# VHH binders against Flagellar brake protein YcgR (ycgR), part 179

Target 1, 263 residues: Flagellar brake protein YcgR (ycgR), of Thauera aminoaromatica (c4kar8)
Amino acid sequence: MAELSTPSPASPAPLDGGRGDELEKFTLRGARQILQLLQDLITHRGLITAHTGGGHSFMTAVLKVDEERGRVVLDPSPDPQANRRALAAPRLTCVTQLDGIRIQFPLVGLGEGQDKGRPALFAPLPAEMLRLQRREFYRLQVPLAHELSCLLKAEDLARKPVEVSARVIDIGAGGVAVVVPTGAAEFVIGGTLPACRLALPDGEPIELDLEVRNLNRQTQRNGTEQLRVGLRFAALPRAADTRIQRYIFKTERALNAKARGGL

## First folded at step 17 (VHH)

Design LA41 (from W55 with D100Y; framework vhh_7n9e_1)
Fold by ESMFold2-Fast, scan of step 17:
Structure LA41 (fold): chain B 263 residues (1-263), chain A 119 residues (1-119)
Amino acid sequence: as target 1 above (263 residues)
Amino acid sequence: DVQLVESGGGLVQAGGSLRLSCAASGFTFSSYAMYWGRQAPGKGREWVSGISSGGGSTAYASSVKGRFTISRDNAKNTLYLQMNNLKPEDTALYYCAKQYYEWGTFPYWGQGTQVTVSS
């Protein structure tokens, strides 16, 4: 069966927090906890991928929490189409990370207006937020300075073989998420990309087979469209798995040391 | 509005063949990957096959690999599923879908076309 009841670690797809009894222990419903988590996202300038449905999303951020009016203020997309899709959506599913921990929450009743004279999107405070700290769902946000890339073997829109050097945006035990320009290559969910090459900062590229698990067209804060591709490690030799885990561990330790002043 | 209309289902004997069609409208068909899913009586929806926007890449569930072939005609805005060597366990309502998400959600699914395989 190819149908997934639980999203893979490589998927950028939203989790259904209401469906999993096991996810209940990771679900925050206290008003104080929700407000604190939203404030933490503001403080850390956390970028949020807001899913509007139909494979579309845009990059946003929480600008402020208006406790008096019981709402969040979001940064609108520079792409008017993305904002129109968001306003028309019955529900936004917001996905982000804080310290490598996946955070997901719904927004219902999105509206538009102004905050201190600037365009803004508004929504009531979410009734729940998922804060998921599980090994299988842990994703390291790859530092831009590492320039971690994966060479994908695919086909372009004319069915010609093409090699695409895709930037790795996150990595976990089960896979990677990469970004490519829209139209650079053709992908299909369930498809296998053989003999791809993952380039880590230290050592030779790792040759691996990847399975496409998710596709999402994303409008970035600068207005540029990208295709985000979630990829699962199909068959990963232990030596490759060890090296990937070592990279994740060392990078997290370095980021924690930097944040905490050389711990 | 996105519209997907499936056809080509019917009653067939085990070992037989059917070709399903999906007529798409309301979007730029050639820009999207397309999918076939199915739902057997009393069971959830399952993914069957997918094809990339230009038709260069295809994927199949293990249960149908080697027996089913997905194809598309972008000039006619039509998706096809050629089903060979049908088995009783292939009995299901077959759906065309514009997009698939990993949680098993299938937005923009059509009404479906019934396939019944007799033993």
Scores: ipSAE 0.350, ipTM 0.767, lowest interface PAE 2.9, mean pLDDT 81

Design LA42 (from W55 with D100G; framework vhh_7n9e_1)
Fold by ESMFold2-Fast, scan of step 17:
Structure LA42 (fold): chain B 263 residues (1-263), chain A 119 residues (1-119)
Amino acid sequence: as target 1 above (263 residues)
Amino acid sequence: DVQLVESGGGLVQAGGSLRLSCAASGFTFSSYAMYWGRQAPGKGREWVSGISSGGGSTAYASSVKGRFTISRDNAKNTLYLQMNNLKPEDTALYYCAKQGYEWGTFPYWGQGTQVTVSS
């Protein structure tokens, strides 16, 4: 029996170098565009996940852009070890979202010091920034008030089935990102989680198969560490796709209405 | 500083078996998922298999599923790949890898061990 091709988990994602030519059209290289985008992140109080390599990251934010010195000032982690990892890293990969649009940029030459008497991290302005306006890269940051969860069917250390309730932190057309309690289950990129249940605010949970696409240990602003798991929707039924899209569009519309000074 | 040293490659006839090993140092091995990748002449790097930090979950590329088995010994900081029913198409330099923060990106690769399968 022949089966149709199964997607490889090693196929290039938006952030991979294998998609360099595809990503070039979304790469900002103009100094004014870069400065404006960084200022927009400050204005919208965007939280940034700074990846230090080795599956480690920490939450930060742009405190200011120093145009005269050509550098960006970042809020350090309350975890000293996260800051030491960042300073030792040859490159930080900063990932954030602005109105559901994924923004990514590298920082090299990270240093530490003081800004207005407070500890701060400094780096030269990035020479380029990715701004991914494609539908497949759009991610809605899930409002905490919605209490979205996904019941994951995974395996423990002994390869025994376990069910884990995970908090959904973002959702897009192609998948979700969830936060999993440390030690609750074992995850590996390329692994499949069959018959998981995504709970939206209205209606019955959506049963779907998920593929693990990304694993990252994040040090939060309060210094605690959590496991973030990126999950791709596999073989999503049309009815489920419609419900997910309706949730995304409805929530985005409501958030945009509030941002424009309305309800 | 992450160091990964592969061994166990060699020349083998089609249908044969090899067991690869990867000795890891410079990081807390038991805290990270680990991966095997390969690169055939004239081709880019290809993902082969992965194993979770505790060994409870594994994944395989469709081309090797059922023939290869990934395992780890966290007490010895060692990753293994048992390769059975080898095919000429499996000829490649095999790398041990530690995943980075980007999906599909493996910034920490070892030096590799050559596997050559003759027909």
Scores: ipSAE 0.389, ipTM 0.794, lowest interface PAE 2.8, mean pLDDT 82

Design LA43 (from W55 with Q99H; framework vhh_7n9e_1)
Fold by ESMFold2-Fast, scan of step 17:
Structure LA43 (fold): chain B 263 residues (1-263), chain A 119 residues (1-119)
Amino acid sequence: as target 1 above (263 residues)
Amino acid sequence: DVQLVESGGGLVQAGGSLRLSCAASGFTFSSYAMYWGRQAPGKGREWVSGISSGGGSTAYASSVKGRFTISRDNAKNTLYLQMNNLKPEDTALYYCAKHDYEWGTFPYWGQGTQVTVSS
């Protein structure tokens, strides 16, 4: 008789969340649902960041869904090196937003050619798409001028208590993303940081417990590394929730006013 | 290049204990957060526990909090999971994973170690 098949290794989890089991309820696997969502991205001219691995990514868009051939047609990068990296990659992780909803999907088996005489990239239709539609997943990108910070209470690499002032780069109803110097403190997904202090422009800092949800390294232009930490509000008093929502609303309103004034 | 080898599983009665090990090679073990996950028959993979690079921060799924203890020995490049008061619901293949700071994920690549808890 033949030997039993060895278990296959698991594929890497999506960039956002890191916990596939938690994201299952937000995952679309129906062929018609996938086709509809891809068509919505075309209709809204959604820009897609395609991650090729090795810290590399490029901007693309879905140009067309070829249902008969079971493939998507993507806009190639003007950078030939980015296209070569994409074609060599075993998998692209595509990330976009549609009306504030984060959408993420894999593409495997990328090829190149032409569509109606125009250069194009082709890939089979994704078997799944992640659609994160909860108020906790909406994130406002914090303007640098606001200088929002969060004082994190954690332990350093020697297990000594440390306080780290972290810059807040995005904020939503469910949490914040911050950046800290690499090695400044110890973090692990699921870990709790008690009694942190979130500074908002109007009023006293908000004291709150934060849970680590994401950890990514980012390399600065000068070669230094920072750690991007995604933090969930573990418990949020009603007054704090109100202040955070007010900040988000005011900032979004101001950004919309600037966009209208640009005409 | 990166290798993670899980061991220490077995058959045990409810209320029993097991200690799982994960031997790591091919990377600087002390620089990475590490995780344990599991997959029960017919179910998806479930995160169980995590530990920061120096061991100062730990995290546990609610289903195992108070019963399981994660630890690491950076000198031996080894991750551990001490499992106490095991329940039939803990029956699964257990996997260790290295944090991927580029992707912000922790994929489970190994074959795992089987834990079976009899009722």
Scores: ipSAE 0.657, ipTM 0.896, lowest interface PAE 1.3, mean pLDDT 83

Design LA44 (from W55 with Q99E; framework vhh_7n9e_1)
Fold by ESMFold2-Fast, scan of step 17:
Structure LA44 (fold): chain B 263 residues (1-263), chain A 119 residues (1-119)
Amino acid sequence: as target 1 above (263 residues)
Amino acid sequence: DVQLVESGGGLVQAGGSLRLSCAASGFTFSSYAMYWGRQAPGKGREWVSGISSGGGSTAYASSVKGRFTISRDNAKNTLYLQMNNLKPEDTALYYCAKEDYEWGTFPYWGQGTQVTVSS
């Protein structure tokens, strides 16, 4: 009946780049720095999630940097349709991690061919790479048993207030990701949801303002659609910040202890 | 196949107004939130505004709040940006995008429309 698969970690999503100037100080633009970082990804066999737009992505890796031709060689997807979407896309957004540090870069002008007789994807070297060492982008996957929820205050199609109880799927110092049924409310990236209520397992719900940072429509295995909403904490009070960080730390320790102890 | 075609840009004097349009095809326009972004020479990428699928919610970057108004006509599959009290710092290539992309990764779905504000 039930699958006993361990919960898969959520696929890496691109970082919020809506404030490009905020991330500029973490952006590498030097050719030597870019080449070195790509080489580090090869050396550490870093898996990359390549977002093609339209909510689609595929898993890849940098196989080689061809410095003389100014291009990067990527591992194609085993799914031919994913490769076709990638080749048709005006750009890819590549997201990976190296030693816990978030790395994100665009690729434009993807082509296909062969490398050493094997299928490969090719793209010009990126002009920029984001290397982000900010702790506020760390996310804890929330255990289902915690039943962590957030009551969202949003608007419906007629601009009338509506309240939606959303399940929290991940949480960090900077925000949460929640899931809501498709059509439950209208959301817009950059919109503010005032006076929402975050329910942690211990204590009273935390009242806070949330800003919508990303929206992803997902089709579940049973064919139903849900909307995944990424929410940033706006002007979080220090007492609330302390409670959230305590929950994250306590939950991480419990998960690590369980993994090491076998129970 | 998503297609977005921006138009309405041009040269305008500081304090002037422009109205940008984005003609959408290849998807059910009324089901998706829509966005305007811009990229100025020598500056980073910048989100400008967003509007929910039915038009019930809007959002604006602080730099344009009170001067720009986003709207949509779902019957015509068209997104608009009314830009008032334009400033030289609004000079940029303006482009539109739909919600099913990742935030901050505005795809180049169209050629964009150039807005140049002279002093």
Scores: ipSAE 0.321, ipTM 0.752, lowest interface PAE 3.2, mean pLDDT 80

Design LA45 (from W55 with Q99I; framework vhh_7n9e_1)
Fold by ESMFold2-Fast, scan of step 17:
Structure LA45 (fold): chain B 263 residues (1-263), chain A 119 residues (1-119)
Amino acid sequence: as target 1 above (263 residues)
Amino acid sequence: DVQLVESGGGLVQAGGSLRLSCAASGFTFSSYAMYWGRQAPGKGREWVSGISSGGGSTAYASSVKGRFTISRDNAKNTLYLQMNNLKPEDTALYYCAKIDYEWGTFPYWGQGTQVTVSS
């Protein structure tokens, strides 16, 4: 099962890189769209793998977008040699994901300096960003009225099994994002949650294994704290995949019909 | 200011063991999940292992599962990686990382500690 083989935790490799025809429809070039996407990466604290060429890369993050100076501020590598390679590279290819959507963008003209007294890397704002919305990267925002939930099987502080009912806020072919109260269970990126149960309309819950891909703590306006957990489907049965795709398609059609002026 | 200082690396023969430590300061260590990553010569940074804030959940890369054990001592603000049955392919600079689940906190990396496994 080549497509269902054990997932590697290795940093994601860039796609084509050469602006193939197939990727043009997913490329953002509007200045406001680019600024908003970069700000979303800051808000969600997205980890970025920056590829410097020659098989070299380092982990970074966008610390700040300086719109006035037209720059992004990046977290430097703790490895001085990685920073030297990055500064010497004609281009960085940055790869990350936001809520299950793959994001890729180039940075050229990297420099180093200080931001408020702290070491930082600087680069001009990218002229383009790739945001893949292919079937495996697409995420449907789940309508609140659907009350979609996933019963997570996780562990507490003592490594004892606990069950947490989590609200599903988005869903795609590759996974779901859920919200849980902080402290309800212990989560770690790369951790596996076996035999979780996804409740979809029109049927009994789907039993599936989930892998934690991201964690984001959220404070709502009312002061309530919640943990947002991004979960990947580790080994999705074909019957489950069919039901999830059917739910996504049906929900999209209903939302699109309302947008076009349903009753 | 967040500081992460790794130690415990060195030269060992294949089949040997090493224990890495990461001393953390500048943040409430017990509130954050902690991670180990590595970068081998000529390769990108690879995620190795993670541990939840209280230590109740752990995760490992397939390449190290069963050989490495991550642990933490929240009273000492220290993260550990016990590495057993080391292979030449484990040769890398090993980094301690703080990847916070709370907003307003940026990912942080330590300086690294070199592990070299001879054949």
Scores: ipSAE 0.380, ipTM 0.773, lowest interface PAE 2.4, mean pLDDT 80

Design LA46 (from W55 with Q99T; framework vhh_7n9e_1)
Fold by ESMFold2-Fast, scan of step 17:
Order: sequence, then structure tokens, then C-alpha cells
Structure LA46 (fold): chain B 263 residues (1-263), chain A 119 residues (1-119)
Amino acid sequence: as target 1 above (263 residues)
Amino acid sequence: DVQLVESGGGLVQAGGSLRLSCAASGFTFSSYAMYWGRQAPGKGREWVSGISSGGGSTAYASSVKGRFTISRDNAKNTLYLQMNNLKPEDTALYYCAKTDYEWGTFPYWGQGTQVTVSS
């Protein structure tokens, strides 16, 4: 849907599962590691959000791993429509969390049947699983009062260079999420935006190269369409990294102090 | 409602070329960035290429940069991938995708088109 937000590591919304060098080191591809992680999800009764596409998802859990048949057994949704959408989907993207660690994996070839007399869904074992530490992918939601912006250098629909001042909605060690009006510029996942300028408080804008990682179209309540763009820092100088981390820490402390005093 | 139908795959010898097509329906094709991905036997999903809604911006995985060219025809609701100088390691099932999410987090809607490159 148009109203979907850029996902955070703690969000049930999916993250990039197979693209990018940064995520590869968190991707499990060994059969033994995949089996162990699925077993950990069973042991801890981890709830899983399964995305079927078209903005639809349902809540499930891994009931068992059938190693002999190379498949997982999933708890079906109490909503029959959700189960029909899942069975019709060519693939599911499953997102869960275990002790603050984000886990994400695809399932292909979903079927239905029974396990010990109870309805169940079945799928082949995933070929890969992401296991992300929550802390490494933390994102600060930028307070509106800070008016944080990033000047993006991109192309418009006529392929002419344009500069777009985008509002920064969240920021982390690895990147920012920004919002731009629909049609202001063209973006493509994997594209590089060179020499963008991130404006932080108490200093000159930071010049940096950004890579597009995520695009979400959103409709505001007033009918205005916006594009949320997830951007990764491609080549972040140490001085810039220090300033960004300092901004994040100081803002978190200020927000925590306000929350404790305001309640 | 969204449908993506891939075609143009086949068997080709190393150094050869293929042109893949993706016919899109059920959404405003000209408003969305489009992508090609692939999955080789026993391997995970790999992003191959992307093209912006108007065709002004393109991106490619390092493994295919300089050999593959992505393009689109918004009047025909069709996405293309011109694949030149094919290598055995390009052997995979190729999928096109409409996604508003990061690569790897969406279902492929179609059956894909198989590309096999013999040595």
C-alpha cells in the first residue's frame, strides 16, 4: 500500500534480505545454521509476520521442522482470507524477532494440510535467513522540531539534473530515510546519488554519497502523495560518522529526559 | 491484480546473447521502478538490475555491469533485459519485480524465465 513506512530493524515490515554487502555477513546459508535458527524460533514461540505481497500479511509461527522432508510447518491464520492469499502467493517474506535480534527469511511453495489433526501450512526449508542484531541497525526517529534535511542530487522525469531538499525522518549509523514529494525526482534501488548534503544542527552540511535502498509511496491524509526513500551512506568519512553518532546520542538523551520529565 | 509475465529465456552458449521481456498488468506501470532478479539452483535471490519509473536512472549488480542493459517501454507496459556476453554463472531463473520495498523482501509474481548458459 501507499501508506507503508520505511521499515526499521524492529519493524515487522521487511528489510533487504539478499542485496548489499552489509547484509551478506548477517545472512545464514548453511543448512545446519538454518535448522538451528528455525528450532530456536520454535523453542521461544516466536511470532512471525508473513508478508504475502500487495500490502497483505498475517501472523504465524513455526510449529515444527521436518528435516526428513526438508520443510517447515507453520501455524495458519485464523482468517481464512489471509490463508488463501498466502497459498496463492508465489513467495512469503517472513519477519520475526528473537531476543531483540531481527530475523527474516523467504518461503516458496506454500501448501496446506494437517499436522496431528490440526490445520497447518507447509513450505520447503528456506535457502537463506537474515539474522540482524537490533543495535547495529538502530534508527533514531528525527524530531520534527529539528527540521533535519538532506539536499539530494538526482534526475527528474525528463532526465534533467535536479536538487531536492528532502526531510530526514530517521537516521542511523548506516543511513537515513527521507521524504520527497511524488514526482520531484526519479529514484531506483541500487542507484547512487553523489555529493548529497546532510544538514545537521551546529555545523556545515555534510557532503556524502548515498545509495538508494528502499522506496515506499505514501498518501498523506490531505491527499498529498510522498515518496519515502531509504538511503545508505556509501562512503562515510570518519569525521562525518562521528558527527552523525553524536547527533543520535544527544537527541536520544534529550528525548529520554523529556519523556521522564513530561510523564 | 498485479501480474508480471517473464519470457525470452532459453539455452545459449557462453559469449551469446538473450533478450528477456516482462509484460506487466494490473497497476500503473509508468509510476513504478522495475527490477530484474535471478535465482540460481541452490542459491539465494540475487538482484540484477533496476530502472526508474521514467527510465532516466538505471542500476546494475557488479557481476553484470557492462554486459546487461535494462530498458522499459511504458507505452507497452513492458520491461526488458538485454543480456550480452553471457557466462555459465549467469545460469538462473530470471524474475521481474515491481517493488516499493528493499530488494529481497517481496514475492516474485511470475513463474520466471529460465536462462541456461553452456560452456
Scores: ipSAE 0.293, ipTM 0.756, lowest interface PAE 3.5, mean pLDDT 80

Design LA47 (from W55 with K98R; framework vhh_7n9e_1)
Fold by ESMFold2-Fast, scan of step 17:
Structure LA47 (fold): chain B 263 residues (1-263), chain A 119 residues (1-119)
Amino acid sequence: as target 1 above (263 residues)
Amino acid sequence: DVQLVESGGGLVQAGGSLRLSCAASGFTFSSYAMYWGRQAPGKGREWVSGISSGGGSTAYASSVKGRFTISRDNAKNTLYLQMNNLKPEDTALYYCARQDYEWGTFPYWGQGTQVTVSS
């Protein structure tokens, strides 16, 4: 089953384009850099998830770059409905990965045509491409046995203060993703949750201010809905950063040892 | 059939004010958190502000906090951004957006409304 809406290390979901200055240093705007990166995607046959809005996406790939016309040529979806949605969309958000590096870029002005007698989608070259290669974007999937939790301080749907114990499902140097019951609280992207408490297996809970970055609906097998909340660490003290990094490295080593032992 | 139509932009002098509107249709407006974002020429998109479904909770980028006020009228299916004490750095195309639980953030669906602040 496809899980396009859940953010994880392998998630196809786009990163928040409204993060402004935080992502600017990872954004390529030079024409030569953009052309080279697109060519690298062609060379490695990088599979791209193109988001068309309204929860819709399709799989595509860059077939070629036409430098003379300033265009990129994309593989159309075998689903005609997906192609119609793409052509009608004001923009596509394209997400892919190359050698562990997350790549994201917009395409506007999508058209349909032929390339060497085969159907193709055409778009002007993107004016920018995001290329992320930093440890703070790496996320460890938290083993269920570790029972990591984060006590969130938020507001319920009636605007009253509430404390919600959330299960931590992934963790990185820059934040955590947690799951809360649907309706337990309302979150607003960009909102700050003050004095939350992150419980790691070793030591006292870490008191942190957390910023809401993304919100995904997650449907469980029993049909119940949970809300997945992506949270960024605000003003993380060095001691807390050290503890989080040690937990991540220790857990990764244990998981790697288990995988190798299975041989 | 989600449709968001931004309006209210224009040319204004530094220190001036503008009120942006976003007319929403094709969904139950009162059930979604709503957002304003902007993109300056040659720059990436920047999140500006957000508001909860009932209007009780708001959030602002540090660059606009204290100067901008986000609000909504659920009876009119309209989102607003009151911009006071405008600066040349606020010059940008402004977009409204609906919370998207499938993408985990908010995409910009419209063409936006242009705000130009002269020095």
Scores: ipSAE 0.455, ipTM 0.819, lowest interface PAE 2.2, mean pLDDT 82

Design LA48 (from W55 with K98T; framework vhh_7n9e_1)
Fold by ESMFold2-Fast, scan of step 17:
Structure LA48 (fold): chain B 263 residues (1-263), chain A 119 residues (1-119)
Amino acid sequence: as target 1 above (263 residues)
Amino acid sequence: DVQLVESGGGLVQAGGSLRLSCAASGFTFSSYAMYWGRQAPGKGREWVSGISSGGGSTAYASSVKGRFTISRDNAKNTLYLQMNNLKPEDTALYYCATQDYEWGTFPYWGQGTQVTVSS
């Protein structure tokens, strides 16, 4: 029996390993693109689920890219059996997400050793990385002029109801990212926020349930702190899905036209 | 350096209870949400529970909801997991984690603490 809701960090099953012509356009094969994406995972401290086969996986992270030796350095599992399985596996399938985009890549020829006196796993740089930008993974950066907001129904420290108006900074078919002032409410990965109200530019707010998937503390240029909250649409009615998709489509087209000087 | 040290695991009979602790250091504990995860040897990692920075909000995997209670003591920089009505399928290495870091510091899974539930 499957769970209705799967909180982050999840153990996502690997997608098709680059099979099918449709995935080729999302596959990065350029050495510089691969290095940049791995560095982005390091910079954003991306948690990676590494699948070793046979239904086994462990959590890891890219600690370093050694460009001179053409290898990546990974954080080993605290479970010695997981590390032994990884070392014995013909390949690891690594899956993660960065800014709502699913990333998947293979690692072959895993070895172990030390980095800066700490245990580490090493593998040659992957020859390809899948950066999946399908509808369910796509995120539209919301134009500031749209003043898109979501009224969050959350709880404070005493579990008292509180309503927080949050600015929507990105939106996709599967959810939104919002920013809130630090201390405005309590959030936890996997927590459900019922009956929130998403305000689109035209029409009544959409009432929907949201699940907290990401929490990132951000320091603004002026030194003040804000919290970025990633929220998944837990139970999205068909009418709401249609309105959100129309907003995304129309806004993307308008941005593309503006970028081409109103063409 | 961020450090997370788990303790409180052990061998327990089905239907029994156990309380896990995670001692945190090297960061402002009260400012970050904290999490428990588990992994049985040879199986995939499973998210178990989470608690917000001030303790006002909690979340649980459906497999443990109603049986486990997550809590924290910000004055002691300690995270807890109270496990009741334990089942053999709860047998795993339990570790604590956080997802909400600034300054380019990676989270650590620590050594974990082993929980074994006999039938």
Scores: ipSAE 0.322, ipTM 0.746, lowest interface PAE 3.0, mean pLDDT 79

Design LA49 (from W55 with Y101F; framework vhh_7n9e_1)
Fold by ESMFold2-Fast, scan of step 17:
Structure LA49 (fold): chain B 263 residues (1-263), chain A 119 residues (1-119)
Amino acid sequence: as target 1 above (263 residues)
Amino acid sequence: DVQLVESGGGLVQAGGSLRLSCAASGFTFSSYAMYWGRQAPGKGREWVSGISSGGGSTAYASSVKGRFTISRDNAKNTLYLQMNNLKPEDTALYYCAKQDFEWGTFPYWGQGTQVTVSS
């Protein structure tokens, strides 16, 4: 599928949108918190992927926070074209990770100049920063042997209810990714699938509401077409959250033990 | 070569209605979910509504639910947004987008169509 847009492992796609009400609870707007987080990125030499739009990005880092002037100083790209694209962009979306924490923030009004005689990029301090802990974005790749499934309550072309048994390919504290045959049901980003059933190895299926977050068509080499559906858990009962996290923990531990086994 | 051309915007008084259109070309329209988003001056992009490839499923942002209706005509390769009971807060540049994005990004938005709602 030539038109599929898959994020690279080292450079995840930016998260920004008006329907990001779930992201609001992870968004920092306090000046002190923003300054502390930027300083942590400097201290830990965090590499930042700066997205300039149109599928373009470059690697940078925060060199300095100028609190007096309300500015952040960034390392320019060694590629002059990347710097020109960045300066021409109405905004940059910066994405990084620090010790299992995903950090994302916008920069508007980028300029260029010098810091201590060296080329630098400057921008006003961001008014907000997204901070997601590992638990909230970590995804366990589900072993095929576990045969994890989710019974989806969806709709067909005529808006009639249909049930689809989907294979779970990854799972995290916030949701699952599943695969279904193309055409099995109608999916749309932002749509709600009520009363779905997630089957974990131990115990009864978990009944929960799911919201569609992403859709990617995949064509296998044998010509089989599948739809990968990313699903967010709506409000989870505490018991369900505990069971999901227990499964993730036990499976990750077992996989790590196998990887460390042998000679 | 994907092309999306939005139209139908204009100036309207609060409580009024507008119907937006998006003409799609360069891809198999009936195979993709389609979306409307908007951006007001000085604000970030906001997802407004989505419709599945065959039209069987729709979704709406809470701010527009009950007032806006998304629809599509796969024979004409056209996406629509019927906007009723418009509010000054709906003033924005409206864009359409096809599937092939992660939540929060819209890589194939065109130039958009301006909607201005006077109070």
Scores: ipSAE 0.448, ipTM 0.812, lowest interface PAE 2.3, mean pLDDT 82

